# Miniprotein binders against q9h3h3, part 302

Target 1, 235 residues: q9h3h3
Amino acid sequence: EDGFTAEHLAAEAMAADMDPWLVFDARTTPATELDAWLAKYPPSQVTRYGDPGSPNSEPVGWIAVYGQGYSPNSGDVQGLQAAWEALQTSGRPITPGTLRQLAITHHVLSGKWLMHLAPGFKLDHAWAGIARAVVEGQLQVAKVSPRAKEGGRQVICVYTDDFTDRLGVLEADSAIRAAGIKCLLTYKPDVYTYLGIYRANRWHLCPTLYESRFQLGGSARGSRVLDRANNVELT
Below, E stands for the ipSAE of ESMFold2; O stands for the ipSAE of OpenDDE; V2 stands for 0.75 times the mean of E and O plus 0.25 times the DockQ between their complexes.

## First folded at step 24 (miniprotein)

Design hU29 (at its last fold request DockQ between E and O 0.90; V2 from the best seeds 0.85)
Fold by OpenDDE base, fold request of step 25:
Structure hU29 (fold): chain B 235 residues (1-235), chain A 80 residues (1-80)
Amino acid sequence: as target 1 above (235 residues)
Amino acid sequence: SKTIEVTVTEETSPEEVAERIVKALKEGAEKVRLTAYGREAIERAWEAIIIAAKRLGHRIVVVIEKEDGKIIYTISLEKE
């Protein structure tokens, strides 16, 4: 891991969420323009702060693609946070089931498949495959981090609307694999991010629900999805 | 191979379902099929699966299917 704490990476991600995004919105832009947009803004060349010679002159927090069916709904994040504080004060045991119930109650159900890739052709090719799958309606929304000055790994996030819809989570994994992505994927609900629950937290909660590993000739989906915390394989 | 079918409702105890899963698999059932309709029943079924996996101490495989708005979890032991 790139030496940064999970808290530092989360703070950087939150700061990036507040900066301008480079967005291809398939609801307003013809799908025929996608290839030109991908060529103009390859993630390996787009810089976080608009460095000289980059395709962006201004800071970019994320590069994103919105599908035709994309509707941003974050739910009641403030109510979720208040309920989480009350729960901590109550001294009641906190479990992954407790967090699912909080997420359901406050409609904070979004989650994402994550992949980390070094800057370069493999990243840009992976992103192009994901962006196409979003525009074609196989995926709802995806984003990729711009290139950092330090040359660290970039992250592609592929969202699903409901982390409790395990079939939808598996369908998104299948679509990512169909796009030619062979790296390790991890699935994280956004509720863990909104509550500040990172790796090595005091509640021993794992913010990663699933891992997907590519497999040749295995499952019909071309991957194995594992709930490592519960020792359950999903197929 | 013997498949045991269990319907999970909003009133179904996850612990009771977990006991049925564990018992069936220990008694030589190849598969246990949980059928759940609605968010609460689906989550109760999943909680039962987690409890069962913990009690078995072995990796379980869960096939997930959707039929007529119902979620079907088909549970088996990982074959070594």
Scores: ipSAE 0.842, ipTM 0.947, lowest interface PAE 0.3, mean pLDDT 91
Fold by ESMFold2, fold request of step 25:
Structure hU29 (fold): chain B 235 residues (1-235), chain A 80 residues (1-80)
Amino acid sequence: as target 1 above (235 residues)
Amino acid sequence: SKTIEVTVTEETSPEEVAERIVKALKEGAEKVRLTAYGREAIERAWEAIIIAAKRLGHRIVVVIEKEDGKIIYTISLEKE
């Protein structure tokens, strides 16, 4: 993921954010309707632009599930972006610490666990498990990308309210694992997304804070969560 | 077992706490336990952990707990 590739991916993500979303909103929809909704709109079959024969006739940017406690608040994104521009011209060092402080100052604290899966049964099964965990209250909000024309892996994003609440981030990882998810997860604070900071950025920042790897067998059940940049295991 | 206890506040120096973590673990303490209440203190405690991890040059394990509204970071060297 070099800088040129990241710019193109950011533009496509913005377009997806602007297109219609398919949403199951537990705040207004009975939980008993979830299974039918999941069967109607599997992410491996919902197409980005509404291909003939797909369950959607219109473009879909994202498929999402909002939990009962979902309270949308992106924080002061405009102030964050302005402060970021000022920081870049200030001569001050740009470090993970300064990014964290900007996020705290502007209340842009959400983050997400990410998993990437190829279209098919594994993706649909993983999404269904996550969606149920959201509706049941173990997770707050999740979304999954629809199937793209060019093919390739799709992404499930499971949100947390505050990336500095490290216990909450670990609890979300545990809830994902309890839903039967065994693939690699990576955790990225939303501040990096709102500022357009991707893996191959000029500041050498690492937008991924944590990796979670499922632990096999024995008393080592659950997952191993690592901050690889700082060589710290969280448990 | 040897456990070193440190209370971290919004006025605590992360660098000084990191020094205490590194010293304790190098001198054979089994664990260092940081207790912090409130966002600023919690972030200072985490910063101290990051500084200590870099100075130690060895993976550390942080057990994260919440008790009576406080965050507790229990730090030890990875034994592998």
Scores: ipSAE 0.827, ipTM 0.942, lowest interface PAE 0.5, mean pLDDT 89
ESMFold2, look of step 24: ipSAE 0.791; ipTM 0.928
ESMFold2 (binder alone), look of step 24: mean pLDDT 86; pTM 0.843
OpenDDE base, look of step 24: ipSAE 0.749; ipTM 0.918
ESMFold2, fold request of step 25: ipSAE 0.812, 0.822; ipTM 0.936, 0.939
ESMFold2 (binder alone), fold request of step 25: mean pLDDT 87, 87, 87; pTM 0.853, 0.851, 0.852
OpenDDE base, fold request of step 25: ipSAE 0.841, 0.838; ipTM 0.946, 0.946

Design hU3 (at its last look DockQ between E and O 0.91; V2 from the best seeds 0.80)
Fold by ESMFold2, look of step 24:
Structure hU3 (fold): chain B 235 residues (1-235), chain A 80 residues (1-80)
Amino acid sequence: as target 1 above (235 residues)
Amino acid sequence: SKTIEVTVTEETSPEEVAERIVKALEEGAEKVRLTAKGRQAIERAWEAIIIAAKRLGHRIVVVIEREDGKIIYTISLEKE
């Protein structure tokens, strides 16, 4: 817990990305099979390394649902990383604007709403709601981490294809809320993840663009979405 | 009641648009509406909003809409 470094965390993330994923792919699997699949692989029971008694006997890096319109495209990540190194040595300012322009130039435009939940019924229920929204076409693609041996919160990631399409990001938030999710959501563009830019980075960049908080009894959107760094509410 | 309309293009200065936003809202306009078509113009409009928010020193609310392939940002001061 304490004492881990960014290098250690990156290695664990790489291993998860490279391990097998459990995928429900709506492009090739009938939607009527979703409920059975969800019952077979609840994220609170699927273990990261295939523990005895779990539904998986082998390691699982992620559990994912791909919508009908999902077209995988991470963009030019290697070019992005090279340009990032060049920027750091150039003497030019490193700002959220320059990161956004790098992402645009290299077509690394995806981003994700994140939610963290403890293992159990609430996590499985939230995931099921998100998975149904993806298969029904209200969301594009989502993934959830499996249960870690030591426990702790798990993460659901709900992707959008272009973080600069701010209306699309808001529409994804609305679809998450319509699925009954009431917890805090945070939005992070993938460019920050691919460049290894985390909260305590030396450039003082904020990798979280937006916070979404459930709004009881108001707003058609069902939440309040705030860009805290710039003090702007998006609606 | 009063809405100020601004069309943002890929050649528009975000700083100049931000100045127009700030001036309009400080002079009592209820809303400022930015219209932009195409990625470059849309990003310039957003940059202008960020600059304006900083200059105003008060939270602003941005309503985002799409019409005929254009993005419309409707900007107002948070009411309280």
Scores: ipSAE 0.801, ipTM 0.933, lowest interface PAE 0.5, mean pLDDT 89
Fold by OpenDDE base, look of step 24:
Structure hU3 (fold): chain B 235 residues (1-235), chain A 80 residues (1-80)
Amino acid sequence: as target 1 above (235 residues)
Amino acid sequence: SKTIEVTVTEETSPEEVAERIVKALEEGAEKVRLTAKGRQAIERAWEAIIIAAKRLGHRIVVVIEREDGKIIYTISLEKE
């Protein structure tokens, strides 16, 4: 059940990537307009297919905010996929280290912190905090899924440029916590998505590298980040 | 509190560093500090940490800091 749901969610996410996005681009739009944009397009009200009475009349795949320093670079995804197919054919052992090396070689280094929230005020408030952090330059880019017709949880994705830069990953977690977000976070490299490596894959690879839990009065970062695969706490 | 310092280079064996980490912590060192510069050295240091964590069989805590273009990993045992 958990594998099928993960593949289904991945397929839905890929389909959403192909639909129009609602974007606030801080490179071209004054930061003073952010609050009006957030009020116009609250994630809990923006619908996936443009339902009657929603702020959007057309389908929306994602709602996104781009920071001033954001530069889209996906690397060589096609070369990565070809190398992955060749690796599978070779019968060589596949490890997290193998995927990391493939990602480095093909410059596919992006990753994201993920949070799942129910539609409503808490989601919209969390999104507003993240959007401000992006516009203020504490984060580079974030996106949130629109409301599905069936309801369910919406996902906020906060990106980092390099999943191999553990300090950068921790700095993004700290910025998310500073924005007032207290829910569970999971970090996933995009390379796992591009290679179709989901939960319960045949290689027993965990696509989640890190888990962040909010901690009151603990570390200066306001969270505990766990490398679950290696049983290492990062702070 | 005894802190053991180890410099990790691109030529350093992760296994050797892991052995030093494990030995230091088992001998009662409170912390082990790894210093690495450059992508390869930083990764070798991390590999050593993973190997050490596996050998110790319990959770370790790693503080990550950046100083003068270097990454510093400070390793300690989880306090019960």
Scores: ipSAE 0.727, ipTM 0.909, lowest interface PAE 0.4, mean pLDDT 90
ESMFold2 (binder alone), look of step 24: mean pLDDT 86; pTM 0.840

Design hU30 (at its last look DockQ between E and O 0.19; V2 from the best seeds 0.00; counts 0 for: pae E 4.9 > 1.5, placed apart)
Fold by ESMFold2, look of step 24:
Structure hU30 (fold): chain B 235 residues (1-235), chain A 80 residues (1-80)
Amino acid sequence: as target 1 above (235 residues)
Amino acid sequence: SKTIEVTVTEETSPEEVAERIVKALKEGAEKVRLTAYGREAIERAWEAIIIAAKRLGHRIVVVIEHEDGKIIYTISLEKE
């Protein structure tokens, strides 16, 4: 995808953030109600704008599941954005390392594994598996986009608290795979989203930190994860 | 050999591992595989990778595998 298309997809994702969400919140809803909720709101049938014949009558930006231990990370986003502006005017090199340090300094550490699936049974099944993993405590928070138009792919986002915690990020990858997900996963720290840094950015930064591919390299299910950035920095 | 294997523990020097990585890749190894058990060793292995990358002055590819608190870092030079 080119940089223009990526910018528009990011803008539409931000607009979706502001519309109503359909949320299963395990902190306030018994786990035994999850399967009924999933059956009522399959992501392949929930429409972005409440189309006729869909289960929702109003626009839906996201469908989300919050785990019992979910506690939003409020991080210093305003300070992050101010420091980013200062960094750009400082004349210092803008590198994956400087972005990482900004995120650490301002405690904006969340990130997400992403997967893209076409509408249909595979999407609904994958989402149900992820939602169950969240409610069971294997994952903390996930969301999935509603259907916007025929033939378009939808995205499932699985959040982690700290993109710098390699073990925690990879434990989330393992939990996603244990839920039966075999498609390509990509991991993006939220710091890039808050700073408006997308794939075709002027600094040539790679917002995708990890890429996970499912494979049977032996007798066990596992992931082969490629580190795309932040593991290599030339001085 | 095509692949050099290194086990990293909480007692392992990141600098010594970095030297091992640099030597192996400069001598023509296709891959260096670091195995680390537990959070401290995992971060020491990463520290070693960063040191090695800076000494090499070259982009590297790191493939990461995880199982029950063990991480395997497989390191190679990025091809052009």
Scores: ipSAE 0.139, ipTM 0.599, lowest interface PAE 4.9, mean pLDDT 82
Fold by OpenDDE base, look of step 24:
Structure hU30 (fold): chain B 235 residues (1-235), chain A 80 residues (1-80)
Amino acid sequence: as target 1 above (235 residues)
Amino acid sequence: SKTIEVTVTEETSPEEVAERIVKALKEGAEKVRLTAYGREAIERAWEAIIIAAKRLGHRIVVVIEHEDGKIIYTISLEKE
């Protein structure tokens, strides 16, 4: 059930990338307009297909906020995919180190912290905190999924430029925690998404590199980050 | 509390650094501090930490700090 659900969610996420986005771009829009934009498009009310009575009349793939320092760079995704097919054909062992090296070689280094929340006030409040952190320059870019017809959890994605930069990944976790987020976070490199590596894949690769758990009165970061593959705690 | 300092360069063997980490912690050092400058040294230091973690067979705690373009890893055993 977890594998099929993960593949289905991945296919839905890819389809959503092709639909129109609701974007607040801090590079072109004054920060003073953020609160009005958040009030106009609360994620719990924005619907995936523009249902009657929703803030959006047209389909929306994602709601996103771009920070002042945001520069989209996806790297050489096509070259990455070609190299991945060649690697599979070679019969060479595939490890997390192999994927890391492919990502570096093709400059596909982006990754994201993920949080899953039920639709409602808690989601909208979490999103508002993240959006503010992006506009204030503590985070570079974030997106949230719109409400599905069937309901279910919505996902907030907070991006970092380089999943190999452990300090940058930890700094983003700290900024998310400073925004008041207390739920479980998981970190996934985008390279795993581009290569179709989901949960329960044939290579037994875990697409989640890190888990962040909120901690009261602990480290200055307000969380404990676990490297899942290596059983190393980062503080 | 005994802290062992190790400088990692682009020529440093991750295996040798891992052995030093494991030895220091087994000998009762409370912390091992790795200092690395530059991408290659930073990755070698991390590889050493991973090797050391595997050899120890239990969870380790790593504090990551940045100072003047250097990454500093402070390694300790998880306190029960």
Scores: ipSAE 0.499, ipTM 0.843, lowest interface PAE 0.6, mean pLDDT 89
ESMFold2 (binder alone), look of step 24: mean pLDDT 87; pTM 0.854

Design hU31 (at its last look DockQ between E and O 0.01; V2 from the best seeds 0.00; counts 0 for: pae O 4.5 > 1.5, placed apart)
Fold by OpenDDE base, look of step 24:
Structure hU31 (fold): chain B 235 residues (1-235), chain A 80 residues (1-80)
Amino acid sequence: as target 1 above (235 residues)
Amino acid sequence: SKTIEVTVTEETSPEEVAERIVKALKEGAEKVRLTAYGREAIERAWEAIIIAAKRLGHRIVVVIEWEDGKIIYTISLEKE
């Protein structure tokens, strides 16, 4: 994926945030209804624009599940953006540490594990596992992209409250693995999205902080997690 | 002007915006800033950027800023 493709996918994801979401909110809906909801709205069949014969008649940006502990607090994104513009104007060096400090200062600490899957049974099964983990309180919130008209890969995003909390990030990886997910996972802080920092950006910042690879017969986590900033494997 | 401002709406043609981007950059603008409000405008703005990139024949840099209900795209030529 070149930088332009990554920027394109990010812009499409941001555009999707503006459309209606199909949400299962565990705070207001009994957990016993989850299976019926999953059966009604399988991600492989829900279409981005409400195609004829899809479960949705109207455009859907995302399918999401909110856990009991979910809080929709994104922090001071506007203040973050203003500080980022000022920083760029100052000519000061921009590092991953700089972005981390900006994120902390403005309380923009959310991040997400990302997985890309082809439409079909494997995607729907993966999503069902994640959704269950969210409803059971092992994860806070997750979303999945609807099926595109061209049939491209769909993305599942599993959020954590604080990308600076390494333990929380690793616990989410473990929960995802426990849900039966075996694909490659990448972890990206939301601050990078809000500041328009994607692959091959002019500051040479890597927006991916962690990579998780499934390992057969490995540790209790069932994955190898790479800290990309430090190039260290976390066991 | 070093920066050209373009507002993209749901009625804006992606091709017309692309032409404006290409023209501005060829005429020596350092940046083109697109402001798009709402889904349809955001999609049109991005389509325009893709068209413009293809027409320019060289790599562009796009900075994306997000605010509630809008995206701001700042487009420039990649500096060698």
Scores: ipSAE 0.026, ipTM 0.467, lowest interface PAE 4.5, mean pLDDT 84
Fold by ESMFold2, look of step 24:
Structure hU31 (fold): chain B 235 residues (1-235), chain A 80 residues (1-80)
Amino acid sequence: as target 1 above (235 residues)
Amino acid sequence: SKTIEVTVTEETSPEEVAERIVKALKEGAEKVRLTAYGREAIERAWEAIIIAAKRLGHRIVVVIEWEDGKIIYTISLEKE
């Protein structure tokens, strides 16, 4: 599933971003309408291109919920990209610290917890739990990919507003676990996405900062969160 | 229990703090607590933690707390 080239993954993501999204916006829609909306648009049945028999007749790039406190601000992405190009030609080393500083300088600080699930009840149930957590204010914003093909895994993205705020990242993990989600989560800052930096990149950068693994009993957060690159557990 | 406390500022050397973390934990301290105010100090404290983790060669556990505008990193060795 993740065997696609970096160029193919980037093009697919851009196309999805540009197609219509199905959005439940808690800033303008009463919370009492959420359950009906979830029943109308289960992510395992919403198709990427509007296949016959789908609840959607048009292409859908993403299915999203916006919380009451959601304030969209992607930061200075254009300035970030320009500075990145300049850095590449400068001959200076490109490191995770360099990327962090670029993100801070240009205010491109968002990041996301990711989970990958096969289409079906488990995916739809997980999405419903996340969507409720967003509308109830425990999470800020989340999206899920539509069904692209039979048996392919889909992704739920749960956003945080500042990947350098490690406590906030941990609190989002805790809210995801409180929604009953037990699968592996990985955390990626958006700066890597905007710069087209994926796992097999020429700089050997790791875009995944953290893994979260569900842990029965023992800890207050209900999970084990690891920075594997630095061999540090966060709690 | 023995806890070593360090205040990290924008003027603090991450390498010097890392050496203090490593020394304290190797000498049997249960915890090292770093306190930092402001983005620069917070990132210097985290850099010190990363350096210490590399030098120790053993997974460390960092408890992260916020109090009165300050970040507190409490560092210990992972229990076996």
Scores: ipSAE 0.695, ipTM 0.910, lowest interface PAE 0.8, mean pLDDT 88
ESMFold2 (binder alone), look of step 24: mean pLDDT 86; pTM 0.847

Design hU32 (at its last look DockQ between E and O 0.92; V2 from the best seeds 0.78)
Fold by ESMFold2, look of step 24:
Structure hU32 (fold): chain B 235 residues (1-235), chain A 80 residues (1-80)
Amino acid sequence: as target 1 above (235 residues)
Amino acid sequence: SKTIEVTVTEETSPEEVAERIVKALKEGAEKVRLTAYGREALERAWEAIIIAAKRLGHRIVVVIEREDGKIIYTISLEKE
């Protein structure tokens, strides 16, 4: 059943990537238009397939905001995938270290903080805060899934350009918290996504590098970031 | 207070740095400060931290700072 679930989720992710996206692009759109756009397309109301009564009449794969400094940087994904296939047949051990080296070699370095929220005001409020942080330059790029017919939690993804730049990953976490986000965040490098490596994978790799938990009190950042696999706290 | 300084380069052994981290913290140093420049040195420094964390069997805290194009990892044992 887990195999079916993983294959189903991968197929849905691919379909969403290929459907139209609703994009606010700060590089070409004045920041003063953001609030109207957010009001027109709240993620709890934008439907995946264009249901009656939704603001969209066509399928929407993702709702996204691109910051002023956004520069696409996917790297050598095809070379990465080829090297991954060769590694799998080589008999060499597959470890987090070999995965990281493949990502570095092929310059597939982006990653994302993820949060999962139920449809409703809390989701729409969180997305609005993230979108404003992106347009104001505190974050680079973010996207949020639309509402599915079945309901369930939606995901906000906040991207960083280099998962090996651990200070940059922490700075993104701080900007997310400054936008008022208090829920659990998890960080996943894009290399895992491009290689189809999910939670219940055959190599027992952990695609989540870091967990961030909101923390009131003494931390200047307002969160605690943990590499649970290695039992290291980053600050 | 005692802080041990280690410079990490692309020729540095992560295992030897990890041994230095573990020894310093067990001998009562409050902090170990790794300085690295460039991607290879940074990844060797991080590998050393991971090895040290495993050997210590106790959570460590890594403060990450950037100074003049260098990255500084400041390592201490988690209190409490």
Scores: ipSAE 0.765, ipTM 0.923, lowest interface PAE 0.6, mean pLDDT 88
Fold by OpenDDE base, look of step 24:
Structure hU32 (fold): chain B 235 residues (1-235), chain A 80 residues (1-80)
Amino acid sequence: as target 1 above (235 residues)
Amino acid sequence: SKTIEVTVTEETSPEEVAERIVKALKEGAEKVRLTAYGREALERAWEAIIIAAKRLGHRIVVVIEREDGKIIYTISLEKE
């Protein structure tokens, strides 16, 4: 367990969102340039603050790939936050269903599959597989965290447009598995991030909706997806 | 293998659907298939699945399919 509190990791992620991103945009850049871009900016070598000898001289918050069908739509995050504050003040019970309804009402529906990997060849290879799947249109958008000075694990985030579309969430898991990824995946809606709902929150809400475990010779999807909170397996 | 079909609408009670799921599986149905049209029916169907899972007290498996603008949930018990 990386000794960082869930709050510290969230603050670092928010700070990284404000720094410059290294982006490959498939809408404007030919797919034939992807391999050269991946070779130029391997995630294990790109540093958070542009350390001497890194591929980047300036700070980098994230390395990202945008697919052809990518359209950024964050919904009404401000309205969501205001409604969340009002809900907390009301003293009404807060449930996963409450958060889902808030997300739907304010159109804050994005979510992501997360994988944590140590810096090195396995990370860079995983990222290359994901980036290719995005450029080929099997995935919409993905990002990876740069290497920190202290080391530690890097995170790859693969987004879906709607966390309430369980089939779409499963299709993204299948595409990630088809890209050769075999590690544990967890799925988290962005609404939980925008509302500051992390591990060990006072409402006892689990911010992770699904876990995906790789399975050989099992389902056509190559994984087992579990809704842990409800003890339901999705296939 | 006995499959029970249930259509879920925006007026359907999740609790009633959950009772039908639990009853069917306890009576030896291998599968229960829920068909939902539209977002509200889809959510009611999912809520019913969650209630049913809780009442059964063990893991259930749900296959999700999309056909002709509808969502189909096929529910079964996890085989040990």
Scores: ipSAE 0.705, ipTM 0.907, lowest interface PAE 0.4, mean pLDDT 90
ESMFold2 (binder alone), look of step 24: mean pLDDT 85; pTM 0.825

